# VHH binders against Profilin-1 (pfn-1): the designs that were tried, part 74

Target 1, 132 residues: Profilin-1 (pfn-1), of Caenorhabditis elegans (q9xw16)
Amino acid sequence: MSGWNAYIDTMTAAAPSIKRCAIVGAADGSVWARTEADNVFKASEEELKTFVALFNDVTQVPAKGADIEGVHYVVPRTEESLIFGKKENTGFFAVKTKSAVLIAVYEGPNEVAAQVRKAVESMQTYLNNAGY

## First folded at step 12 (VHH)

Design vc64 (from va19 with D111N; framework vhh_4orz_3)
Fold by ESMFold2-Fast, scan of step 12:
Structure vc64 (fold): chain B 132 residues (1-132), chain A 123 residues (1-123)
Amino acid sequence: as target 1 above (132 residues)
Amino acid sequence: EVQLVESGGGLVQAGGSLRLFCAASGFTFSDYSMAWLRQAPGKRREWVALISYAGDYDYADSVKDRFTISRDNAKNTVSLQMNSLKPEDTAIYFCAAETSFDEGDSTYEYNYWGQGTQVTVSS
């Protein structure tokens, strides 16, 4: 592994509509890597700890939504190991691997959401196969 | 047959209120998220409000604090209470039911739409 920042670069290159993203620990929400500088992912560790706990029972999430970077997102649906949220022209996809959660916040119409989902799910598969 | 039928539109003066209703039939209403969108003349459709099947909700910034979305699963109805109406709220208002992504070529979309109800706000 050349470092976790390389995976952030790979995801953002695959889906240019991703504005901010992070890879965090599934158990505690600790940040392993995130976008920085002009695209800094701003979520606190306390917020991320709360967020990753949502994967303990994804069926409860549509009732309460999800908060990322202090922004509330309605979660219309969940799938196994995937939570996505919607707010106007923004949204997010989050997926859980064996030991990580990947979070990508994107901007753009719903038509770009498919590309973002594909990028996040491709990285999920890669990290699971790598034992993470 | 799946149907969404909007009602409650009309003409009001700026500062007034209207309540829109959407009656749903032909599907299991309680399993679907419901949305209101609007389209002003010559413009694209704009999202206004969303309520999940489980009751969480959100609003576009332009209508926040003025509009309230609610649902009644026993009556298969979603409603939009519109207060403090502005001329810029003039549009055809559509009710929509949304589903998750399809596998393979996934986009998040609204699968079912109503015919719309006209709201006109005079200055």
Scores: ipSAE 0.457, ipTM 0.707, lowest interface PAE 1.5, mean pLDDT 84

Design vc65 (from va19 with A60K; framework vhh_4orz_3)
Fold by ESMFold2-Fast, scan of step 12:
Structure vc65 (fold): chain B 132 residues (1-132), chain A 123 residues (1-123)
Amino acid sequence: as target 1 above (132 residues)
Amino acid sequence: EVQLVESGGGLVQAGGSLRLFCAASGFTFSDYSMAWLRQAPGKRREWVALISYAGDYDYKDSVKDRFTISRDNAKNTVSLQMNSLKPEDTAIYFCAAETSFDEGDSTYEYDYWGQGTQVTVSS
C-alpha cells in the first residue's frame, strides 16, 4: 500500500455513486491507487496511457470520445483539466492535477453526477495544493 | 424562446422503418450535445442515443445496429433513423439537449426537452 488508497476511500465516501475509481500518473497512466475486489478498476496500462494523453488537448476529445475499462463514453463537455463522459446510466469524471489524473466511474441518474464531480474536484484541489 | 420540436413518428409494422427529426431553436445548437430518449406506457424514460456537439455518438445496446443518430448543425437538427423496428420499440420519443460549455452549473441533467413524438410498432 503506497498510502494513496486513503484518497480513493475519501472520494468514494464523499460520493457513494462512484463505483470504481483510480489515481494514475499524468505522464504515463501508471496506477498509483485504485478501487479493488468487487469494485476493481479494470483499465489496462495501455488504455490508461492513451487516456491520460487526452489531457494534452482536451478540445479534441468530444469528437472522439473516451474509452475506460473497454467501454466507450461520449464526452459532452470538457474544461481545461476536466473530461466528462456519459453512457446510459453510467458516466465518469476525470480531472488532471500537476502529476496525476483522477478517474471516477459512477452509476446512477444525472442527479448524482454533480456529487461525483464535487468529490473529484475537491481531491484535485487538495492534490494540487500538496504539489501533485 | 427555446424549443425542441420532434417529428416523424407514426404507426409502422414490425420490420419497418421511421426517421425522427428534432428541430432546435432559441439556443446555440452547435454548443449542445443532443439525445433521444423514449418512454413506453407505464415504464420509465430510457436513454436511446446520444451525439456530442462534435459528432461522436453512442446507442443503447438493444437498438445498436438498428438505429442511427446524426446531426446537421447548419439546419439545427438532430435525427434518428430507426430500422428493423420491433413492437418493443413502441414509445413516445423525446429529443433532449445538454450544454457542452456551462460553467458554474452543478447539475448534469438535460437543459431542454421536446414534447415527444409517438412511435407505434404493430406485430
Scores: ipSAE 0.627, ipTM 0.809, lowest interface PAE 1.1, mean pLDDT 88

Design vc66 (from va19 with L50I; framework vhh_4orz_3)
Fold by ESMFold2-Fast, scan of step 12:
Parts: structure tokens; sequence; C-alpha cells
Structure vc66 (fold): chain B 132 residues (1-132), chain A 123 residues (1-123)
């Protein structure tokens, strides 16, 4: 369990605007690692199962949005393996690898979003290359 | 030339209503999410409402249940119906557009902005 937490630490160090994040299984949304304590990632098992299923067809997501931690986000853009959501001064990036989905919830104005995306995509590339 | 032109602002008493319009030209309106933001004197710009290119929408907590955003793709227009207005709603209201396409050097900021329309709510 602590091995996967090292990847959480890497992402949050690279993008300090990340408030909460998790690495979950792409097939079932099972939590592999997440931020804890004051930064606990609070998504339920049912919510995560629903969320990872969005990657089966990301083109449908902008019409209905996405829910993370009981919060609804409008999704202005998707890529084949990326979902971007926004709400006020918060947002998230989620990316899919071969076996995992990385979810990073950030707080701050839109200008910090690029740094968060870069951190999440760097980890996505690393995990894909590692066979995950 | 890309343009976003707001209209419908004005002076209204607390409890009143106004409807803002934003007319868009020079880009493929249906490919853009549209938002309303506002800025009061001496305050930071704050987000009010958004409607995605695909129809999902959301509101800031401060205006939820009072404001309604809608779009008309045939007319290239986004509207904001403002009910039960309060003095604290006094601000310049801006229309903004965000593309559904990633252009590489993505900043996740709005691509296009209007000049704004003044809304003044008297107590």
Amino acid sequence: as target 1 above (132 residues)
Amino acid sequence: EVQLVESGGGLVQAGGSLRLFCAASGFTFSDYSMAWLRQAPGKRREWVAIISYAGDYDYADSVKDRFTISRDNAKNTVSLQMNSLKPEDTAIYFCAAETSFDEGDSTYEYDYWGQGTQVTVSS
C-alpha cells in the first residue's frame, strides 16, 4: 500500500495546488492509494466504480459531467484517456493508464490547472511505461 | 473577427430581475462552453455560471436557485436570467468562451471574453 503512496507524494510535490488525489483500479475503481488525514480523498466505492466507467466512452462525459467526492463538475473537454472537470475555483484532472486511473482534485484559479495536468500526465506516462 | 457582446445590464431595485444576453460571432459557438463571471469594485472576478457545449450546467453557490443560464446555438447566444437580485450582485458581468478542443499549449483559461455589462442593484 505504501509503495503506491510514493506516487501520490510525487504528484503533490510537482503540483502544490493538488488538494486531494487518488490512484484507483481502472477496472473497478478500487483504491490503490489516496491522500489521507486533512487532505483525505473522500470518494465512495460506488462513486469510483461509476467514475472509472466514464473512460469506456469519454465522448459522452461533457453532456452529463462527472461527480467526484459528491461534487458535480462540468466537463468542458475530454481526450481519449483524460477527463478535465471544473467548478468555481476547483477542478480535477483524471487520466487512465493501462491498469489505473489517476484523479487529482485541485483548488486555485484556472492558471494553476496546466501545472496539475502536467503532473498527472507525467505520472500517467511513467505508470504506462512501467506496465500499469 | 471574434466578438462576444453582452447586453441587458442596468439599474434595478433589490428583489427585481434582469436578463443578460451574450451574442457571439466569429467562431463555432456550438463547440464552446460559455460562462458568466462578474467583478464588483475592489473585488476579484468571480465565476457565476457555466453551460458546456454539450448542455451540462452549474452555478456558484451564491447565485444558485436565483440565476439560470441557457444557450441558443441557432442564434449564437448565451443568456443569464437573474431573479431575486441583491445589492451584493452589483458588478460588471462578463461573458466568456472556452473551447472543447485542446490546442496544445492549453492554459485552461477562457479563450474569448466580452467587454462586460454593468448591473447595479439598489437597496
Scores: ipSAE 0.613, ipTM 0.799, lowest interface PAE 1.1, mean pLDDT 89

Design vc67 (from va19 with L50V; framework vhh_4orz_3)
Fold by ESMFold2-Fast, scan of step 12:
Structure vc67 (fold): chain B 132 residues (1-132), chain A 123 residues (1-123)
Amino acid sequence: as target 1 above (132 residues)
Amino acid sequence: EVQLVESGGGLVQAGGSLRLFCAASGFTFSDYSMAWLRQAPGKRREWVAVISYAGDYDYADSVKDRFTISRDNAKNTVSLQMNSLKPEDTAIYFCAAETSFDEGDSTYEYDYWGQGTQVTVSS
């Protein structure tokens, strides 16, 4: 589906440090679009169901962390619609919209994390305004 | 005045144990993630362990199953129990405090650093 893939392309163009990302359904974690080929996003269906359920109560997340692509991330804190974490030179940002969760995994120093966050939050705003 | 003060370093034989402490003051400790990093002679700093303000934790692969991080919010202290020490663990160990993404953007990873405590593991 090229429509949803265009949003993946927009995010990765805005923040080249994003190595893998996906747009998934907020209710069930079903994949709407993801990076593929050399940058395939590898989270299982079961992992994504567990991950999107974290947004039901983000205040519990710093106590248990988050798992993405089989990697455990310590989550230092959360905001209402934002979960993020870092491990060594990798990290992620995930944001919830009305119908979707956007997940971006990046690599690089702390300075690139700000650009990744902005790319993900810009897409969150766009999709919310589009009714998603 | 913000301070992180490490203690508990020293000289130990391979296979031995040490417990490091970091005492924090001048900020709201319970709102911060706490980390231990180390720097071996002539090397860059590397991350060792982290614990969130709510207690989740993680370790570098090189120390997993040997080191244990814990925190005591009532005493504003984070500790690192180091077991089965190896000569390769020889380094200055630093305590660091992280407030992440204040004001919506990424900041530099650690806001506050201690001065470090020397750990030397022999033979």
Scores: ipSAE 0.535, ipTM 0.749, lowest interface PAE 1.2, mean pLDDT 86

Design vc68 (from va19 with A54S; framework vhh_4orz_3)
Fold by ESMFold2-Fast, scan of step 12:
Structure vc68 (fold): chain B 132 residues (1-132), chain A 123 residues (1-123)
Amino acid sequence: as target 1 above (132 residues)
Amino acid sequence: EVQLVESGGGLVQAGGSLRLFCAASGFTFSDYSMAWLRQAPGKRREWVALISYSGDYDYADSVKDRFTISRDNAKNTVSLQMNSLKPEDTAIYFCAAETSFDEGDSTYEYDYWGQGTQVTVSS
């Protein structure tokens, strides 16, 4: 809320194929910033609380998938601080920092997915180095 | 020693059906998500279908309601049932595997790939 939208703008500038994204608290899923207006990220507070809790044990996630904005995504793989999902022509990347979770929803082919992953991981590195 | 071997491709008329199989060996199949991707002449490789190690699945919108992915962990196989085939489904179809569990830093989208099987849909 207090300037966090600048990081949203940085990610969407780095990967224009990001359709919606958010930065939320890692402990509770509280929204710090999100895309608005025509590209509003519309996940509920309850859904986000459930989503960030997935990072407590990412090894369970590929078995069950993940829900974002009321959409169920198949999660083929997780890494310690990364969950990615697929749903038809869309997907998401979510990464955890010390105190935040970054979520980016995109649409497009695998080349686009790679660009989105790079943008989200670059921001993850930046925020971790900044103490977040 | 890891192998993914596709079979079941061939020539079929529009509106027809084919079933592709992928036999896996050399790794713990039940720990892996399995995917089918395809590459049409002159085009980039595109994702078609995905099934998690536990059986959760999804499809690209271009094949939804026509294709069905399934797996048999006892036989180390994944299959793709293709119905209502269209000429635009003509492509080489690849089986791919990625571990569902974190194995460290992988720079590749999929850990293992098959050699592909040709599907040609006429008229």
Scores: ipSAE 0.234, ipTM 0.619, lowest interface PAE 3.7, mean pLDDT 85

Design vc69 (from va19 with G55S; framework vhh_4orz_3)
Fold by ESMFold2-Fast, scan of step 12:
Structure vc69 (fold): chain B 132 residues (1-132), chain A 123 residues (1-123)
Amino acid sequence: as target 1 above (132 residues)
Amino acid sequence: EVQLVESGGGLVQAGGSLRLFCAASGFTFSDYSMAWLRQAPGKRREWVALISYASDYDYADSVKDRFTISRDNAKNTVSLQMNSLKPEDTAIYFCAAETSFDEGDSTYEYDYWGQGTQVTVSS
């Protein structure tokens, strides 16, 4: 069976250092799928609405950082459709597609961050090619 | 030529303070985020502190409330004020600069690194 949760499973299988992740609507931050139970992605609807609006002008994000699940992350830099944040040995990668924003929160050293980014960007490419 | 040069390391007694400096040249310093990492003998390099080009910042739990990172874009420097030093803080401290994630080979690395400065905290 297919559903948006299958894409969550694909990303977490590709990068085991992902602690929590979600796929949300790019226009409004509405949750399409997220990790649950012991790995529940905790961001509120208002926080996600604020977060996806950051993609309207990514060049302003490093000045203010980004908040996910009530945690403030320093954003060292942004790229056209990518925001990455750091909080001690944890961090996130968020990428925008045509219709969605993928958010993956991970824990571990910089060696695992590259794997997480690759997993999220691979899914971004797949969804863009699928028209999402 | 791009250079990051650390200074301010030395020997200090437990409970003491040191201030590390990193002087940057050869790139547009104000466009880069700056980090401090450290490596103790026989251990992996660990992240200590990060400051964005806009001065938003964060610290590792082990140094939170003891260390303060700051930057001076007019002088192309980043500094790390280290207070209440512990023997566990003994390490070589490295300055690093990051402009973006390296997309080409999936390696997440800082763009530029210094050679490091030794900090030794005696008990």
Scores: ipSAE 0.312, ipTM 0.640, lowest interface PAE 2.8, mean pLDDT 85

Design vc7 (from va19 with S106R; framework vhh_4orz_3)
Fold by ESMFold2-Fast, scan of step 12:
Parts: C-alpha cells; sequence; structure tokens
Structure vc7 (fold): chain B 132 residues (1-132), chain A 123 residues (1-123)
C-alpha cells in the first residue's frame, strides 16, 4: 500500500471512462500504484520498462505504435511528454512527469477521450509542481 | 477546400475482392493518420482500419487477415484491399483523416470525412 493510490482514485473519479490506470516510475517502469480488482491494470514489468523508454524519443513512436497489457495501439501523434494510442473505441493517454509516467486506458467515443486526457494532464501538472 | 473522395466500391460475389481508394486534397496529407470506417444498413458506423502518417496500422478483428490498408503520400491516397469478402461486409465505406489531438476541444477526433462508397457482397 502507498499514498500513490490516492492519485489513482483522483484520476478515476475525474474521468469515470478510465477503465484501468497506473502511475509508474519514469526510469524503470516500476509500478507505484494501479487500479485493482475488476479493473486491474495488467501490464508486466518488462512491458512497462519498454513503454516508459518510448519517452526517450517520442518522435519514433508513431512508426511502431505502443503495447499496453499485451494490446497493440496505433499511436497517431505524440507530443514531447504525451503519447496517446487508439484502437477501435478504446485508447490510452500516457504522460511523463519528472519522475513518473501516468497511463490511463479508456473505452468509449472521442468525447470520453477528452475527459481522460484532461484528468491525466491535471495530475501531470500536480505531480510536476510537487517535484515528482 | 478540403476533400476526401472514395472510389472502388461495387457489387461482388462472396469470396471476391475489391480495392477501395481515397483521394485527399486541400490539406497536408502526409501529416495525417488515415482511417476506414463502415456503416451497414440499420447499424452504427464501425471502425475498420487505421494507418498512422508514419505507417503503423491496425484492423478490426472482423476484417483481420482479409483486409490491408496502405497509403501513398506522393499521390495523397489511402487504399483498402478487401479479400475474401463476406455478405457481412456489405456497407458504405468511409475514408476519414485524423490529425493530432485537438487542443481546443481536447479531443482526439477525425477532422475530415468522405461521403462514402457502397460495397455490396452477394451470397
Amino acid sequence: as target 1 above (132 residues)
Amino acid sequence: EVQLVESGGGLVQAGGSLRLFCAASGFTFSDYSMAWLRQAPGKRREWVALISYAGDYDYADSVKDRFTISRDNAKNTVSLQMNSLKPEDTAIYFCAAETSFDEGDRTYEYDYWGQGTQVTVSS
């Protein structure tokens, strides 16, 4: 158990369309907190290590996509500290802070994607301001 | 003026093949991801295939291994090769252009749509 679980709860309360999410270490992909029970975030440590390394050069990501929980997502565009992926009516937003990466997987139309991005970017800002 | 114009639809027997084309004009095609969606009679529009501006692609499970999406940035076209067609593939097929996340609305959406091309697969 850690205090980081409170931030997971804050994000999922802000965007109920988030199906699963996690806060992981930016250096190694180690899990600091994640959703559990019926909405457990299932990514392996190896997959997360590979995923966070994508932030070392986001410009290469649209050519190969990204894998989360064994699911391949096409990444249509990236921004310096943001990777988002799309698959059918589902997708993810991942943002990098100084020491963490926040990952949120959602399901629903593009309208819910807006709420999810807002939730993860708000948390990104909060954690950066807190020195994380 | 921005336009996406689909072509290549038609009537074909089950087991046959069709190749759809989408000609894009009025925007920087090479900066956009491109998608194909379809709408069957009485049903909602569903995603079929997506290709990023850099070439990564994916397909809906229902068309996986039968359809192939490709793009030609020099000609501003995206194509969908449809093999082993089934009656269940009967639909109007739409081409759509998807840009980077919309900063104004904070949504990830298709910016431009074509009017569609009819595909009818007979049993």
Scores: ipSAE 0.429, ipTM 0.709, lowest interface PAE 1.8, mean pLDDT 85

Design vc70 (from va19 with S33T; framework vhh_4orz_3)
Fold by ESMFold2-Fast, scan of step 12:
Structure vc70 (fold): chain B 132 residues (1-132), chain A 123 residues (1-123)
Amino acid sequence: as target 1 above (132 residues)
Amino acid sequence: EVQLVESGGGLVQAGGSLRLFCAASGFTFSDYTMAWLRQAPGKRREWVALISYAGDYDYADSVKDRFTISRDNAKNTVSLQMNSLKPEDTAIYFCAAETSFDEGDSTYEYDYWGQGTQVTVSS
């Protein structure tokens, strides 16, 4: 029984356009849970460490973009605890909680992005309320 | 009044070059991510290039190394330099804008679109 894997399943059920996702430690990018098998989230330890550090100052991110799974994304939007990345028919949403960063990579046109963001932000709210 | 007006399209021979311009008015251009998309006859619109309000950019694999996107915030213009044009680049090219800041807009579709400019590449 893996409690953190259940949250991955909840997010992917809420937004079927999510193709790969992970929950990682906010301090170091350590993986708590991720999609596996044919949908494995492939980011390296070093890449995740670099990625979570972006939340130390999200205002600098749009100038450089963000890299996830070796893929560069242009970042058109950030908010205090949210980074949105965009590339062709793919994108990601990443949100920070007290202790975690949730990363969801999705595939589909821009029209599906709102559903993906809602799923990730709902989980962010849940985990913050649970003390994570 | 918000407007995006494309220019610079035309007929060119394979291997040639064109530069497209998009002039923006009626919104704070420097707060927007700008994109170029294209639509060939009978096909869906496809993304070509994107540039954030802060200058990071990316390209579709089909145009990488041939096209260059740039912006001039002082002139409210985004441009697309197209080199080594191929017949398959024939399409109507559209300029599009999306806000880079959350102003209560909860959509991730482009906020504004131009009317397009025709690019025709002959063999």
Scores: ipSAE 0.604, ipTM 0.799, lowest interface PAE 1.1, mean pLDDT 88

Design vc8 (from va19 with S106Q; framework vhh_4orz_3)
Fold by ESMFold2-Fast, scan of step 12:
Order: sequence, then C-alpha cells, then structure tokens
Structure vc8 (fold): chain B 132 residues (1-132), chain A 123 residues (1-123)
Amino acid sequence: as target 1 above (132 residues)
Amino acid sequence: EVQLVESGGGLVQAGGSLRLFCAASGFTFSDYSMAWLRQAPGKRREWVALISYAGDYDYADSVKDRFTISRDNAKNTVSLQMNSLKPEDTAIYFCAAETSFDEGDQTYEYDYWGQGTQVTVSS
C-alpha cells in the first residue's frame, strides 16, 4: 500500500510489542493513520490536539505528564523531539518529525521498550528524510 | 557508591497509617524519577506509585486516594504516605530510581533499587 497505513504496518512489524500506534499531524493532531480492529488507537481528536502541542516545549512535559487514550502517563524523559511515558506495565514513545507526530503505545518489560523506541525513531528518520 | 535505603515499615492495624522513606545517595537525585513497588508473598511485584524528577506523579488504581508520593530534593528523599491501610497492602515495599537522561543503553529499566521494607497490615 502507498498510504500512511503502510508506515503503521512497518512500525508494528519492527516492534510487535506495540499494541496501538498512530501517525498524526504535528500542527493539529489530525489522524493520518492508526492501528485498527483489535488494536484500535482510541484517542480523540481533542486529546491528540492537546498531545501534539506538548512538542511546542518538551521541557515542560515531565512536570505535567501526558494523556493518551484517557490514560495519564508520567513522563520520565524527553528529548528535543521525543516524549517517553510510563505507567505500570505499559508506556509510550512519541516522536515529532517536520509535519507529523508518531505515537506508539506498548505493553511489556523494559527490553520491549527499547525495541519500540528503535522502531519509532527509525520511522522518524525515514519520514524526515522523505520531507515529512 | 549508589544506595537506596527504605525505612518506615512495620506492623499496623487495618485502617491505620504508615509513612515510608527512601534515602538516596551516590547519584544526582534531582535527575531521577522515583518509584515505589511492592511484593507480597506468592504474588508478582506490583507498581504502586511514580514521581518524575519534575514532580508529576501517578498511582496504581488499588492505592489511589489512599497513598501519597512526595519527594524532597534537598534531602535526597522520596516518601510514601499510606493511609487507610488494608490487609491486602501487606508486602515488602521497594524504592527504585530511573534516570531522566538518555543513555547509550536503552533498557528503560529502573537503574537502582533498594532492599525493601516490610509492611504488615493486620485484619
């Protein structure tokens, strides 16, 4: 497929521990693609608009955390274009490209988290190189 | 030498309160998120509470509204105030620390753990 869903498939194939994943517009949080069926990414457009705005100043995020799919995550780490959130046996990685934000929610032990970050960062690099 | 030392555990009756402390040394405490986890005999280790280096916090549903996590960066201490204790809160409580900096090793595990403090809640 040539659509944005192909990128979702690429990330989930690279890190099977990703339970739900989405690619959204960096400016407004509009959904370009998301996992579906048993793994549907459930965040509302309003929640996503709030979430992508966190990338306007990631240094403020650890003080307030982040909400995805109605779940609050404490954010122990941020980088210029990356937010890492954590809760119990689940977590997320979100990365910003020029025009998109990639969000991957995962479940499992910490070895799984490393694989998820690698998958998301690989896609971030690919999309930035493609002009997105 | 890195150390996390828990204290404040003990025996208390149901409905009572305890305050746990974790004293940290050997690392820059203010750069670390701090967590409390617990393990009861015959059960899995369970996450209880987490506080980021910048002060955001969260709790497991089982302890929400009963437990309060706080930190004192001047004293390198994280604490857990436990109110309305129940017999099912009986466990060894562990303090753990996770760095806020990206490292070459991307394991995302807690970097440091304490040895634990026993909490026993009688019916």
Scores: ipSAE 0.632, ipTM 0.806, lowest interface PAE 1.0, mean pLDDT 88

Design vc9 (from va19 with S106H; framework vhh_4orz_3)
Fold by ESMFold2-Fast, scan of step 12:
Structure vc9 (fold): chain B 132 residues (1-132), chain A 123 residues (1-123)
Amino acid sequence: as target 1 above (132 residues)
Amino acid sequence: EVQLVESGGGLVQAGGSLRLFCAASGFTFSDYSMAWLRQAPGKRREWVALISYAGDYDYADSVKDRFTISRDNAKNTVSLQMNSLKPEDTAIYFCAAETSFDEGDHTYEYDYWGQGTQVTVSS
């Protein structure tokens, strides 16, 4: 494997409307891989630590929302291992695996959102089956 | 039968205020996030405000600090207080609902829509 960046490339190829994404450690939010250059994922270390801690109890997230890259998103609903946020024509999907959290920020309508979720959930399934 | 019914629209002068209401029936209102969207003549619908079932909220940049969204779960209503109205706020305003507990259907569109209420702001 060429490293975790190959998984970033796989997700963005599956859902081209992903503008920025990252794979971070579930325990501490440390970045394992992220989009770079003009698409660089810019979340701070403290923001990512706060964000991954949301998965300790996703049922509390809709009351406070979630912040990614300094942008506040309302979270309309969560599932056990999924948080999704909305802001205007942008949004994110974040899914937790055994060891990682995948975060994808996208722009576009409902069809784009469904495609992005499918891409991150496919990767979530793959990584869980691989022991991550 | 699910219904969302908007009210409170009308004609106001620039700088004026209106309060829109959306009355919900036929579903468990407290389990839904509620949104306001608007559509100006000849334009696409645009998002204005969103409030989660648990109370977090946000606004489009164009209305931030002028509009306030709130909900009353005892009365099954969501409201939009619109202050400092501008001619560009002229639109039909729609109430929409999105379930907070759908764990199987991966549709990201709003589940329910009202029919809209007209807001006209004159200069």
Scores: ipSAE 0.537, ipTM 0.765, lowest interface PAE 1.4, mean pLDDT 87

Design wc1 (from wb9 with D99Y; framework vhh_6fv0_2)
Fold by ESMFold2-Fast, scan of step 12:
Structure wc1 (fold): chain B 132 residues (1-132), chain A 123 residues (1-123)
Amino acid sequence: as target 1 above (132 residues)
Amino acid sequence: QVQLQESGGGLVQPGGSLRLSCAASGFTFSTYDMYWVRQAPEKGLEWVSTISYSGSNTYYKDSVKGRFTVSRDNAKNTLYLQMNSLKPEDAAQYYCAKYYDILTGSFGEFDYRGQGTQVTVSS
């Protein structure tokens, strides 16, 4: 078990409506930590490599959407270092730090989505300040 | 608009129990994850427990696991914290909140918490 699992635990405690989440390498999509067991984040290595490459030019993402765990999400817009999307009752927020991408998949109403976004952005700031 | 009102605190001896309540109004309680946070005198804010909007997921600070139970009644717009086997280190002002940032120890830009209820554990 890596120390990165402590940050996954912090994320789920901060936003308990997160269904699954992961911290992956920004360069290659390698998994550093993820939710496990009944909440396993199950994206393939190929999918994660493709996903993290989207951060090379986030302005192109809304035209095509994004795939996470084999699910295609509509991405209505992007922000610098932020990709987010919705598909029916589910959604995700993904943020890029210096060395990592944090991905959180959630289910719930817009109020829950706002809480999930705050949690991932807080973690993004923390990791950037820690040099990651 | 947002109003949160805690109650149920008091003085107990070590090993005792208390049940805290938080009455929520001014927002759609059933669509928000909720938090219990505490602050002992001259100490910082400390996260205690979180419950998802549906009540299906709960999380606890390690030191309270097995002793505290968070629950909610969405029909009554009320959040609860059942505290068993209370220890002197649990003595604090307890707050319910709509948002709490565990990494920064903050209720965010706007303080969406109640006035708190005092828990004292003394012999």
Scores: ipSAE 0.596, ipTM 0.819, lowest interface PAE 1.6, mean pLDDT 90

Design wc10 (from wb9 with D99A; framework vhh_6fv0_2)
Fold by ESMFold2-Fast, scan of step 12:
Structure wc10 (fold): chain B 132 residues (1-132), chain A 123 residues (1-123)
Amino acid sequence: as target 1 above (132 residues)
Amino acid sequence: QVQLQESGGGLVQPGGSLRLSCAASGFTFSTYDMYWVRQAPEKGLEWVSTISYSGSNTYYKDSVKGRFTVSRDNAKNTLYLQMNSLKPEDAAQYYCAKAYDILTGSFGEFDYRGQGTQVTVSS
């Protein structure tokens, strides 16, 4: 087990509304850590490679949306290091650091979405400050 | 105005039990994750437990796992912490919070905690 699992544990404790999450390499989408068992993050290596490549030009993402775990999400807008999507009562937030992409999938209303966003942005700041 | 009011603390002997309550008002309690945090004399704030908005997911500090149980009643806007097998090291002022940053050990911007409830564990 990798040390990166401690960051998954911290994120889920900070925002227990996160249903599934992962930390993956920004260059290739390789999984560093993810939720397991009942909360297993199911994205394939090929899907994750495609997903992290979206950060190469986030301005193109709202036109086509994004796929995570075989689910197609509408992406209403992006920020330089943030992609987020919505599909009915589910959604995701993905943030890019220097070396990693953090992805969190949630279910719930706007207040839940706001809490999940805060957790991933907090972790993004922490990892960037640590040189990741 | 966000208001959080803790109660249920007191003096208990080692091995005893206490049930803490937190009455919430001024926000939609049922859509927020909630936190229990504590502060022992001359120590910093320490995260104790988290519960999801629906009550389905709970998380605990390693040292309290198996002894503490967090729960909530969304119809009553009330958060609970059942503390069993209390140890001297559990003695602290206990606070509930609707926003707590576990990475920094700090409360959220513009959010308020209650006055807290004191837990003392001694023979």
Scores: ipSAE 0.388, ipTM 0.728, lowest interface PAE 2.6, mean pLDDT 88

Design wc100 (from wb9 with Y112S; framework vhh_6fv0_2)
Fold by ESMFold2-Fast, scan of step 12:
Structure wc100 (fold): chain B 132 residues (1-132), chain A 123 residues (1-123)
Amino acid sequence: as target 1 above (132 residues)
Amino acid sequence: QVQLQESGGGLVQPGGSLRLSCAASGFTFSTYDMYWVRQAPEKGLEWVSTISYSGSNTYYKDSVKGRFTVSRDNAKNTLYLQMNSLKPEDAAQYYCAKDYDILTGSFGEFDSRGQGTQVTVSS
């Protein structure tokens, strides 16, 4: 395959409190790479298609929340290319690039959430600069 | 405020071992993922290892896998790097970090940068 798994490895090394993550196509939610085995990212193709479509109008997301891996998250607010959610000690950050959506599910305190966000945003910048 | 003090470096022969320590203060150590980073003369910063806040997850640079072990003692606010089977290519100044960006190879503004601890591998 392609080298997309290397970016999954880089993100988990950059923020080891990420429990599961994936890189999916922005247009259709197709999985390019994801964590596997004990940390398998479990979202279905239907769920991912629905999730990436949220980026078409992020202003509607806080009113309804978002579902990832069958878990409903409260979304406190959104930015143009960022959706994040919280559920107790679990959360996610999802960022959109030109062609991809990066999704990282984590567990931990607020200090850890900040490290996960930084890792996801760094990867977003890298991929945008690479034309993705 | 944030202080990170590395120690334990020294001169060792190829195949030898060293244990590095990082004493942390000025923040709640137990709630942060931590990093070991190194810089050899005339080279850039290289990420070496990461450990999650709880110690449950560890990651390593490919060239050190099986030889280095990262660990932490949250009660003592101390991070460790056990280095076995040292090679000449491991010679570098070693730093610990609370805020390190692996993609850009840079420390965050919130980390105190001291001199680190020097590892020399010589025959």
Scores: ipSAE 0.550, ipTM 0.795, lowest interface PAE 1.8, mean pLDDT 89

